# Ledger of designs, part 2: miniprotein binders against E3 ubiquitin-protein ligase makorin (MKRN)

Target 1, 323 residues: E3 ubiquitin-protein ligase makorin (MKRN), of Arabidopsis thaliana (Mouse-ear cress) (q6ids6)
Amino acid sequence: MSDRILCKFFVHGSCLKGENCEFSHDSKDPPNNVCTFYQKRICLYGSRCRYDHVRAASNLPLSSDSESLDRSISTTPSRHLQQQGDNNDGDKSSNVYCIHPREYPICSFAAAGDCPRGNQCPHMHGDLCNTCGKKCLHPFRPEEREEHTKECEKKQKHIEALKQSQDIECSVCLDRILSKATPGERKFGLLTECDHPFCIQCIRNWRSSAPVSGMDVNSTLRACPICRKLSYFVVPSVVWYSSPEEKKEIIDIYKAKLRSIDCKHFNFGNGNCPFGASCFYKHAYSDGHLEEVVLRHLGSQEGETVITDSIRLSEFLGGLQIF

## First folded at step 7 (miniprotein)

Design m21K (from b0 with R21K)
Fold by ESMFold2-Fast, scan of step 7:
Structure m21K (fold): chain B 323 residues (1-323), chain A 81 residues (1-81)
Amino acid sequence: as target 1 above (323 residues)
Amino acid sequence: SKVTIVVTVEGDPEELKRIAKSLRFLARKLGLKVEVRIETDGKTITVRVEGSPEEVEWFRMLLEILAKKYGAEVTVEEIES
């Protein structure tokens, strides 16, 4: 659709709505909605807000000063100054409010790209972010400028990766994966041990196949359909990679997500997980303790040792069990 | 030790063209002897696969995935080589 705004959560790879998302999952659409409530520190949605939260405020709630509250001018140097010059000057703006510039929100129009009021705007305009081209950097909040720059670079890198991934075809169905009919289908299924591209549906269907008697089910289904290299987990991703480092980042993000979810096979210590140390899920006992992990060592001819990987203690003694 | 199967895939003409393209690509990638023919009715493709029992079964699994994805019906018969 031509009049759609790019989904903020889709750009970060965390949109939970998939095909039901009311915002665009097309990288061609602009990410150009600024949250006015966030700039005024009254956004109720927090990190779940669908509009861009331009960083302009500390996370500390400032004490709201109301005309109905006690005027404690004597307890601070000049939070509320009222300087009366003359009742006859015809101007009622004799009151001067002293607020640190750091606490002033930036103009949401300039932060969204362009302010129609230009230099005549009554609101403070942010400095230009060279990555997104918006005047969204607060002049008096260096920590927030650094945070925006890091997040903006990450977002731009993701958008670039998404655009570079547009022509990648599934090795099974040959569809351009990001051009599939439904948004839920526009995902890659990465294998950790090889670089053959698959759409999430084709590789999951392979993993769910029923080979006839005479083939080892587990080794067959966990093998890449093209090269036969074993990979225990299928990693869903909305982007493909152009380097081993990018691939590792995608896998690590997914591992971090799964490590918050209890492993059903481990069953709080009462079961056996066939994936062992390769399992991405959380192996925790009922008391919350994590299963012990042992580092595997490689001996050297000089008597020095090099740590090669990590394994679970039970696997160290008996090896990985795959059923 | 060579086995030959003949697979009949029935479905929508446009989806069958997609299946045939994918099967030919996979046959090349796997180095398998596969013949894919779209029948004159446009509603059926016939796939002949020759190889070891394991190779033939591997390819059949891929074919089943494609058929399921595109809503096509699969019938498999083995023939003596």
Scores: ipSAE 0.660, ipTM 0.911, lowest interface PAE 0.9, mean pLDDT 73

Design m21M (from b0 with R21M)
Fold by ESMFold2-Fast, scan of step 7:
Structure m21M (fold): chain B 323 residues (1-323), chain A 81 residues (1-81)
Amino acid sequence: as target 1 above (323 residues)
Amino acid sequence: SKVTIVVTVEGDPEELKRIAMSLRFLARKLGLKVEVRIETDGKTITVRVEGSPEEVEWFRMLLEILAKKYGAEVTVEEIES
């Protein structure tokens, strides 16, 4: 029930009114100490004002001497504050000069990284963001603080990933991938089953090559050119990875993107997709029904290890109709 | 049985140096017996590849994508090995 504002003089140990102070001497009460009269250049209390004299920074000149709408609108502060309302209606209006702390703008210089006025700045400085090192976090907007922190961490991770990826060369052409001439060329082509780096163009050109008769085209072109491990999809990425977890994130983001696109090989149930459960594209029938993924157990070629795999119903039924 | 191919790659001198470097790197990585020679004209490289038919074809495919990237002309000849 308290409409009280934290006393700025109490916070600095200089309040002379003690128990008779009209502002709160309880640190739990909000520090709402911006003087609206000072922002309008009409405050009569100067350094004795109990609200902070904070100036709004603007690229345009402040019109404190407005011609058409002059200070006449705000000329009754002494009469309103001193001569009125210690009864019924005046008690309801006792805090009429308060501005909500959430509405105060933070210092743009401190938010950009460095304020030349330091602790003497008349503007509210935001709290320090540990990720970007800037005083850009508004103390009274927790939702904005959380959103900034998430976005800032994401940006910093991306910048660090780009920095760590700078010297990675394509295993085929030996070019530094991120140093290529065009943005379209500055992409990695990731293989899911190995960690050999390729630029997107070289690995796509391998996948479109024409081997001579006697080689299995499908196994050859889907194999890594270096280690021969099979990967069904080439995943484009603007950054490389430093951990299996980072690699998985890159692949999962790409999978999510392709899941909205109908698979041409599945052809709404009328075709057969060679990638099965490993396919990144959407396997949907003509009525919009999704192909059911079935978990199955497989024996190894040598019989020592039982392999557990998930497959599509069309593969499980061995050419039988699914409906 | 072992086969040998001789591949002639013609193109820009600076691009051919890059092709030669990439081919030597790939030969080492794949453990293949490959000789890469830049001819005295600076506009031609001669690549000799020896191995199984599958190994030789694998390397030829890599050579073709490198040549295409750099706009070089490729001529392949199979010889007795």
Scores: ipSAE 0.663, ipTM 0.912, lowest interface PAE 0.9, mean pLDDT 72

Design m21Q (from b0 with R21Q)
Fold by ESMFold2-Fast, scan of step 7:
Parts: structure tokens; sequence; C-alpha cells
Structure m21Q (fold): chain B 323 residues (1-323), chain A 81 residues (1-81)
């Protein structure tokens, strides 16, 4: 609005607008104003932008020596100055600062998908990510490349799963689940023991129903409305699955979220949880230690042994009375 | 021990069509003898359910969930034991 900020180009003796400059040429005015368009990757001015191009990920302040370093490293190398008469300078009149290639920023336009300057761009273009098709992989930062590749692959798998889930109908209301009116309604309620699809509302409404006195309430409400297989938990998901492995991943992610929440039925060891080892909530005693889980070792066909299964000790001991 | 109930569901015509479609699908999936009729006024459906007491109650619970979802009123008019 009615603010005065110091002209970045005036400070460096490069301002071509003189008295017509919209920014202050008074050294007492604030010297820094960050380019919000660059932070959103929409600044089209590049090196000509009057605001400071600062990435959101940068967090260390510049040292007092930052003003002596070349800020426009991607530009044509400066020629020797026409200076004369410094006898202390010796055989070289230029000072040279080297930075490692990993410190060069990649072009934000190429990283977003398309650089208007193409091969004429003064900034370093990243390598092509085969998953997203953008030049966003830094040639000299292998850890960032690996992180991007893994996240990009996860995102693509999610988008594909979402597309494949579009036509799945709720077994109760027959609505296409992901086409429902509100975002809260556009979720599946997965049952662990069967593959019948339900929207989250229909299966939750089943779980909260009031059967008449002739039916066992607990077994009825925990049963699948279609096949009657018992599943203790309804797992909310924005995508459906095409394989047992995908289903397990969805369930395991939800279990991980619930494992941070104390189980009300277990009640710090003072109660009994009817779900036992199938419970997704945290079974912790009042002193904070967790209910013990028993790991099983199975032999491989090549003679090696691996840990393939885990069960809770309480479930193991309870099961022995049935054997 | 075979029982029969007759259920009347009253509500919005468009929502009742959805309820009727879902009830016919569920009857087929559960292997139950169910007749679903949309009355000529378009504001009422009549559902006849025949089976064991447990089967009939199971289907009634599904009917009530659908009716509640679409804001319809459910009346159980006739029970034959």
Amino acid sequence: as target 1 above (323 residues)
Amino acid sequence: SKVTIVVTVEGDPEELKRIAQSLRFLARKLGLKVEVRIETDGKTITVRVEGSPEEVEWFRMLLEILAKKYGAEVTVEEIES
C-alpha cells in the first residue's frame, strides 16, 4: 500500500529508472522485500525482479560477508575491471569465489513443467522425472532426487488408485461412492475380513443400528451386512484396492494413526479389550509400557529363518484353552 | 418358523426410487423373498419380506438405514408368524 522500500537495484548501482523508480533510493528505508510470486513459483521476471527471490526452504541468514559475494552467479562472467594503480593487488585484479554446483538453484519454471526460455535459460535446469515429466531433479543433490522420486511415485499410485475407484458403488445405497455430494461422504468404509464395498455412512449406520431383542447385538453389528463375516473396525479410505497388498497398506496406515490413541476398553490394563490383538488402539499400561507382542519365526524354503508373523501374548495364552 | 412382514415407506418420490432399487438389490444378494412395489401416488413404497425371523429382522435393519439416509418414514403394518 503506502509503504517505502529500498530499491534493490539502486543498492548495487544497477537501477536504470532513476527518479522514476517506484522503490526508494534512500538508504535509510527498509532494504528487504520478499517476492511472494517467486515463493509461489509464478514470478515471470526472473533475475529482473525487483523483489528478493527467496525459497521457502531457505532458513539460514547470510553472514556479514554476503554483500561481497556475487549474487548473479548464472550470468556471463565479469570482465576485468579498468581499475588502475593498486600496487598491493599483485598479478591478479579480480577476486574469484567458487561455489559447489550443488549450491546452484534449479530453474523454478522448468521444475514446474515448462520453462519459457528453453535451452536459452541462464538458470540450471533439473533432470527429467520420468513419473511427473518435470525437470525438477537437481543434478548435484542425490538425496533430494531420491526423496522426490519416492514421493512422486507414491502420488502417482494414489492418483491411479483414485481413478480406478471412481465406479465402485456402495453395496447398501448403490451410490458411486466417490461421486457423492460432499467430501465427507466420498469415503469408503473398509472391513478387514471381506471385500464388500460400503460408503462410510452406510457401514457406520449399520454399526450404530438397534436390532430387536432376538439378535445378538455385538455379533450382528460387527458383521458385514452382505456376507456376515465379522470385522471389528471400519477403516475409512478415499481409495479402494485392487490387491490384498494394497488393502493391507490402507489398513496398516490407519492402524498406525490409531496406535497413538489409548484404548478405552483396555483402560491402561484395568479393563479387557474385546478386540485383543485385532485392536487398532494403543494398549498401554498406566506406567506407559506397551502390551507385549509375540513374534514368530518361520523357516524359508532356502533354510533361512525370518520373522513373518506377530501376535499379542494375551491372545496367544487365551487361544491355548481352545487347542 | 417362517414369518412375513409388510413395511410401508413414505417420502420424497425421487428418494423412494433410490430406496426401492437398493432394496431389490439387497434382497437378491441376501437370497430373500422380497416384493418391492412403488404405489401409484409415487410417495409410498410397500415392501413385503418373507423368511426366518432373523432374516426378516436383518433386512428390516437395512431398510431402516436406507429410509433414515433419505429422510423417509417407516411403518411396519403386518406381521404373520
Scores: ipSAE 0.650, ipTM 0.903, lowest interface PAE 0.9, mean pLDDT 71

Design m21Y (from b0 with R21Y)
Fold by ESMFold2-Fast, scan of step 7:
Structure m21Y (fold): chain B 323 residues (1-323), chain A 81 residues (1-81)
Amino acid sequence: as target 1 above (323 residues)
Amino acid sequence: SKVTIVVTVEGDPEELKRIAYSLRFLARKLGLKVEVRIETDGKTITVRVEGSPEEVEWFRMLLEILAKKYGAEVTVEEIES
């Protein structure tokens, strides 16, 4: 059962267990199951959890005791459904629910997919999300519904892109890129100026090659191995694209992603970044002022190569290489 | 000017089949005159590449990337003009 649920980490290209993973790495299997441990506040995995962390109530604690028609162990004072007149009191000393439906929690089983109690369930079932097919939308919290809908559509679009990318082969080694053994290998290396597919390893190895025989090293290494079109950047991606707009989005996200992260070496102006003006990470001072930098791409998180999309004339003429 | 190189690739039989398939595919895609022969011992591939010096070097770079990935040994036997 659990081995037939799509691995959350595989979807993001970060699962390290490979064939020994207890969850499915087949993009055709159903995505996401709700983490009941998170709803009970006992999940030990946090952001590394393979199940979806869904909150059933915004202001009230979630009751996890719905498995049996059980005698509820009441450690708090008895049932009162009246609204509190003043919030100056101790907030956790009373087990009193508001009369407004917005404060009622939704059924965690229905939010996870199927509630075994169906129409006989004593808990409020959320409205159906047409994207994921789960009853996870709270009827009285429009902000949460909108947030879920946007995130859910994004996740389903990504899963569909993964399905469409499954059969894409590297132009050099002809392996199916997303079927490789390790997450570091299950990445495409996109070139901006052509649509030839490469696994990240093969295109990085091309960029780090040492041509002889009088070839121009810089133009050769930045050319596509197949069509020779120059692309200064190799953009890592866990999915392939089906349109120019999708390709542009992948490239723009990669460029923006590194600029959103404060550079540890720059340390808000108090340190020295070994990458200097070519650094892709955010070089911001403590007051938020940005250092003017030339954009640079990390060649690989697994490899040794670094690529810059702009070279200063002094660096070019001095023979300095950033690949 | 036209040049020819002959390259010997030695390795595991199953990995060599993968290398040969990829080299034949690349030769077709690049429009290069390349002959890829798997020798009768199953442990050696002989690759003959004919073209301009730049074309021959380009293909040699691709061959070395494939060989390194699959743990095969590359030996250049001769260079002909």
Scores: ipSAE 0.610, ipTM 0.880, lowest interface PAE 1.1, mean pLDDT 71

Design m22A (from b0 with S22A)
Fold by ESMFold2-Fast, scan of step 7:
Structure m22A (fold): chain B 323 residues (1-323), chain A 81 residues (1-81)
Amino acid sequence: as target 1 above (323 residues)
Amino acid sequence: SKVTIVVTVEGDPEELKRIARALRFLARKLGLKVEVRIETDGKTITVRVEGSPEEVEWFRMLLEILAKKYGAEVTVEEIES
């Protein structure tokens, strides 16, 4: 039934297998990565686990081994340290033989969806997560419940966005963007100032075009090919948006990624950045100080002056248009 | 003033059909006077674009990115003002 389980790499636009993938690339199929909690019933860290616990729990033999709950709770310190009795106030290992309910592992089968043993299962079943429909919430670990709920809601929001994005066509080539052959091509290029959809390849090729005489290169290449509204950055995204709030979230995540990278055009104050206040890259001087941002008084359509935009000092002095 | 260019696009027959469809859509969307003809050899399309110098250049840029995407070769000739 692996072909009915949504591919996590497809969800992030990173699957290299395409049609040869063992998992579904149909966004209608359910996701499966709940094994993050208990891949072998010994992972106590849930969403905080440092290892790649990304596959569904395998079918493990039940009661065929000399199974003890000590295996799941055996996080005691190495025996090379000799300690006398209970002299550590915060040492939880002193109490592991008196098992607290929070230390019991939840059933990995119930956490993955359905437990074939139901009421006959010897393991504790988690509480139902209303978002994913799986019994993956530990009754006695409120921190894990809260972490799962946040991650689960984020995953479902992303899956819903993928479903809503499936039929969106590029305004230039008319291909359905998420149906392209390679993962690199299955990306949108968002413009900040308009809502015309483009595949990343078409909008990047427009930005790299060479207009001949009679056209201002900077304004032409930064304009939307369809409506001519100026946007300095192309924001790559594996999903499209259904609201201005969703669009802002996509843009803000990308801005945060670029904000740690020094702007080559600004060149620590020795150059001139054509993007000014709209630049997503870091504008820092050689001493580490960030470029100052000021408010600009601009004329309205009827000639009245209003404070319209924040603008970087270099842009204010250079007179660049930003909208 | 009004100018006219004739653009010849040569490539794979199936890719040229995609290019022709996209160009016709863009012409309608932008309100430009454009004629797109797939020649009888199936390996060439002829595009006639008429308008202001800016309109014609804008459409030529869109045509160039479509041709590049689908591996087609472009030849541009200005024939009229």
Scores: ipSAE 0.650, ipTM 0.909, lowest interface PAE 0.9, mean pLDDT 73

Design m22G (from b0 with S22G)
Fold by ESMFold2-Fast, scan of step 7:
Structure m22G (fold): chain B 323 residues (1-323), chain A 81 residues (1-81)
Amino acid sequence: as target 1 above (323 residues)
Amino acid sequence: SKVTIVVTVEGDPEELKRIARGLRFLARKLGLKVEVRIETDGKTITVRVEGSPEEVEWFRMLLEILAKKYGAEVTVEEIES
């Protein structure tokens, strides 16, 4: 025997069918059955529909006009005009109801994790996403499947990174970085050239410190407080890394963000940037043209030149001693 | 040449314990000769740092950052080594 669905109107005390109702009047039965006609944008019952009107994700946005028309037709049906329309333009009318499998919505309960009807469900169940464990992948929409898979993998990777980062302590203050009192304090400051962990506040305080006379300010302020390796930029991150590849992803995302911001030192070609090719900011001239990166020739003895590095044009013309 | 500084850090007893832990950790990581003593009053730490002028100054900068974070006051005295 098939499972019964709880009558929506009985729950609100408005069911007129009493014992003859085709839906359950037992409060123990599940209260939700999804209206497939509403998901297909053709339900004519509007607010009087006995099934729940749930909007499914679709390649086409749901028309509010179609929903309004549905309600108008249900309250004041012009039966003769509709029937004449169907007879006069049968091809257009039949095409409205001829739906390719790609247009059928998936079961919202299965997409949310578990459908109480299982194999007996009248609605199409999505395929299992191995990342989130939900039946949310449409069998006939490969584009949506690929999009979900990419987003789901990215989200899961971030959650795993957060879990792995929970016990990481700042090398200066020894506090667990993600356990700090405020959200603004729960950030790492990454250095590109070493793997020593710092909370954003401690590494920024180091970068803003004033060394006494006699110390090289440039090398001191750009050095890691622990290993002294030079890194020009402090990269803020809400997660730490477990591999060089993860570190590169964090740095590259931050670089991409800064590449949209004009470099103050470069000043549209009118200034000199001390960071040159290592600068994360945008080096654009006033006409919008980007500064070129060129190969630097190293070792020129007896007419032979060895190319080993790429360098920005300003560095090539100015030399490294300017920095 | 070798120099020695004596640093006095004054603050809340619980915050001073955190500062002392951090300073001892930093001393080990940097390979520096550092003595960290919490005084009997529980309100002061005496830190003795010995090394080259550069090493001693590097450690002082880290100590200042750590002390500022925990609201402690720092007094530095240089002594002959």
Scores: ipSAE 0.617, ipTM 0.894, lowest interface PAE 1.1, mean pLDDT 72

Design m22N (from b0 with S22N)
Fold by ESMFold2-Fast, scan of step 7:
Structure m22N (fold): chain B 323 residues (1-323), chain A 81 residues (1-81)
Amino acid sequence: as target 1 above (323 residues)
Amino acid sequence: SKVTIVVTVEGDPEELKRIARNLRFLARKLGLKVEVRIETDGKTITVRVEGSPEEVEWFRMLLEILAKKYGAEVTVEEIES
C-alpha cells in the first residue's frame, strides 16, 4: 500500500500543504493518477484537483436485464458498412439505439495503469500512452488523444527540468533556490540579457534597493548585480533552463501573460512608462488602440549609423539628439 | 577618486559565517578589493571595502541584501582617505 503519487502542485511549486500533503513531493514518484470523480462529473476541485482529469463518454449502464432482442443484434452491425442503393437517412434512423464507440467511456482502471479484469473487462480500454505508460487514450476520440499527448509530454518535460534545476544556487545568497523554506521563495528570477541565476527574493531586493548619491538609480537597479547587463524585467520561473531556446520559451510565456494586463505606468496614455517599447505590459489608450513603436538611430564608434533601440513616439519627437 | 568604507555586521554566528562566505565569493566575482573578518566574539563581521565610489556603493547594496536576508544588523562608516 506504499504506492505514492507525485503531488501535482509541488511539481509547479505551488503546493500549500508542505509536509502535510497527502501526495509525494519526490520527483521520482509517478505523476499520473486518474480522477474517478471527474469521470462521474462530481469532482469539486476542478483545476485544483490533485488527480488527473481523464475525459470519458457519459456513464453507460453496464447492467441490463435484456440479454438480446432480435433487433438488438441487427443494431450492432458496423456503421462502416456503407451499403449503396439503400436510403442512408433510413439507416441512420434505424441506428438510434446503436451507441457509437466514441460514446463509450474508457476503463478508469486501465487508464490508471492496470485493470484487474484485463481482456475480460466490460469497459473499453484506452490505447497506451508511451509518455505516461497508461492505457488512457480513447481509440475513437482523436481530439482527446492529441490533447492528452500534448499535456503529458509537457508534464514530463517540466518534471525533467525541475530535476535538473535542483542544484542551482543564487548568485547573491548561494542557497540552492528550489530548497528554500517557503514555496514563494522556491522560484528563479530570470534576467533577459544574461544567464546569472538568482532566487526571486534576492533579485527583487536588488531592484527595490536605494542607492545613495552619485549613482544612476534606474540603470543600477535594472542591471544584473554580477555582470551589469541591463534587463528591464525579472521573469519568475519554477525551473531553470539548459538552452537559449528553453530560456526564450520561459520568457515568452511570461511576456504573453503580462501583455493581457494594462500597464499602470502608461495609464491609458495619461502616464509615462520608463520601459517604453521594452515593457511587457499592455500599452493601450482609452479607446483600445495600442501605443506606436518607433526605432531610433545612433552613430557607432566606427562612424556607421546603427539602429540601437525602440522608443516611444513622444520620446523620439521630443528633441532627442541622435548622434 | 578612491573611497574606503568599513561595515560592521552583527548577528547569529552561523548566519554570519554564511554572510562572510557569500561576501568573499561576491568580492572575487566582481573583482573588488574587500577584506572580510569574523571577530573573535563570533557575533560580528568587519568588512573593509576599497574602490571607486560606485564600486563601493555597489558592494554595500549587495551586503545590505545579504544581511537583511539572514537577519543581521549593518553599520556603515566612511574612512577619510
Scores: ipSAE 0.611, ipTM 0.889, lowest interface PAE 1.1, mean pLDDT 72

Design m22T (from b0 with S22T)
Fold by ESMFold2-Fast, scan of step 7:
Structure m22T (fold): chain B 323 residues (1-323), chain A 81 residues (1-81)
Amino acid sequence: as target 1 above (323 residues)
Amino acid sequence: SKVTIVVTVEGDPEELKRIARTLRFLARKLGLKVEVRIETDGKTITVRVEGSPEEVEWFRMLLEILAKKYGAEVTVEEIES
């Protein structure tokens, strides 16, 4: 007999149609199939669509999909699409087949994990993603396969990093950092020049300490509390690292985030930033132009004075070029 | 010359035990001569720190951060060794 498609809104307790619903409210029936209109970028229903919207981000024009459909009618081997004709109570009039293989929807059960019908399923099963273990890779959409694989590998690396970070203790308080009471406290504060772990609160409290008169505040507070190596920035991170390459990636992501924020010390060219070219914040002039990094063309620029306090423009004597 | 400070930390007994363990660990890590004693009342610890002025001050800063985190009161007295 013909199986009805399970109503996804009924599964979430939000179906408004009750007995007038064209989809099944019996949990034994299969869930909604993949939305072909969404895959062609022409679905008008958004979150109200009863079919699954399975599609990685893509910039292909809508007109390309239309051309593909026209060409596929005469050339497509429709073996798998013809099994769609098992809908006895549908439009009833003819066999539904012949669209381009690229436009053929994949089985939503297989894409979500495992299809209970296995090899007996009338719908095309996606290829196995080795990272997530789901049959979610479309055989005829290489760009979507590549995008899924990339994102899935990033998620897996993050989960692995979280697992490896669980037992890391703060060098000051010795608490396991990811076991702290609040999400805001479950963060590492990375120093660029050493590998001593700190929870974000302990390293920020160190940076905010008041050393007695006679110690250089700048060098003391920017130094690692354990090894004394100088690091200008504390990089917050929800994960620790296992290699120098992973550390660099964490720092680079944070730099990218801060590059969108105007540096308060640079103050659109009217101030002087004590971090110079090492600053993570955006150094932009009032006209929108970015400050150029010229340290590679300059030999020993003896900028040995590192100031934590902002200096006024009237106290600013010069940049890297002395002319 | 070497300098000695005596630090008195007052607080909750359970938090003070945690503070004492952490301070002993930090002292070993930094290579400093530190004596940490939990007094018989269980509400006070006495910390004796000996070293150069810079070393002693560095350790005092770490101790203050740790004590503040656990809501403990700190009193510092400097004596010459």
Scores: ipSAE 0.582, ipTM 0.879, lowest interface PAE 1.2, mean pLDDT 70

Design m25I (from b0 with F25I)
Fold by ESMFold2-Fast, scan of step 7:
Structure m25I (fold): chain B 323 residues (1-323), chain A 81 residues (1-81)
Amino acid sequence: as target 1 above (323 residues)
Amino acid sequence: SKVTIVVTVEGDPEELKRIARSLRILARKLGLKVEVRIETDGKTITVRVEGSPEEVEWFRMLLEILAKKYGAEVTVEEIES
């Protein structure tokens, strides 16, 4: 057994601590531990918490330690299967004092993976989540089940991607990228137009190289070192991809991040961005409005499907000027 | 037309073995005529690159990246083709 817990933020590629993280960045370590602070309703980290937030019903502080009549009545609900009393019409029922099934706490140990008390546990064991293998799904809280299932599937997909990425080597230095010495070096640099793998350091060093006079600096540095296909942006990622769809997801997440940052080349409309529609940065004018994207029809033959592509307004107007 | 450069890479013996391996594989991937020799003292690699001026410069850029990563010193000499 290991005491080390897999970093939740590392699994999602968002750990800010890098090499200084207290939690494991090794995918072989256990991915989950239940947050006791959340169960006590005092967790200050919210969605940034490194432990799993599993709900358990709070202790019912509205009852004293005394042998209340309520407690005695609650212990007799099993007798409701037996025909009640003398007069069956509107009599006092133990059900008046029963806890609603939705309020039953699930066993926190079973929800974390394994309950040491097994079948002898006094607490309700949740239903099995097929994705994480834990009995963490409350039978009577469908909203929580849906939320867990969606987050758990996303987390497991990322863990699987991380495992599948372990043997990928940098095309330049041949190191297994995720096995590099420091966490900061355990990142891929993706190119949009080809599938050649690079560690972030090698591809960034290529982008910052100084070719001799006579070579086109911009086209050389923006080309893949192996196949020469042009890609304007290097996309950092902690995982590699197994499909074009997964690659697109990685790129889109990075694009969303950069869309909050003003493009230095566009310079609020006062400059020219060499990346145009391919630019990941925010193209906003000084008054805050965004540069318009215009649909371009790409097709040369009547009767075939017209290809529609999006371009920046400045590119569209430039095309009309040339025409 | 063809040009030839001879590159001398000096550094730690263990790091030079890694550089030599990477250079040989890169040469094959790029379809370039490259000869990589680790000298008998284990502290120097001699790399001969033959090709067009653009091909030779492309490979030199890759070599510089590898050398910098492993803390090796690079000296380039152009030879008449």
Scores: ipSAE 0.663, ipTM 0.910, lowest interface PAE 0.9, mean pLDDT 73

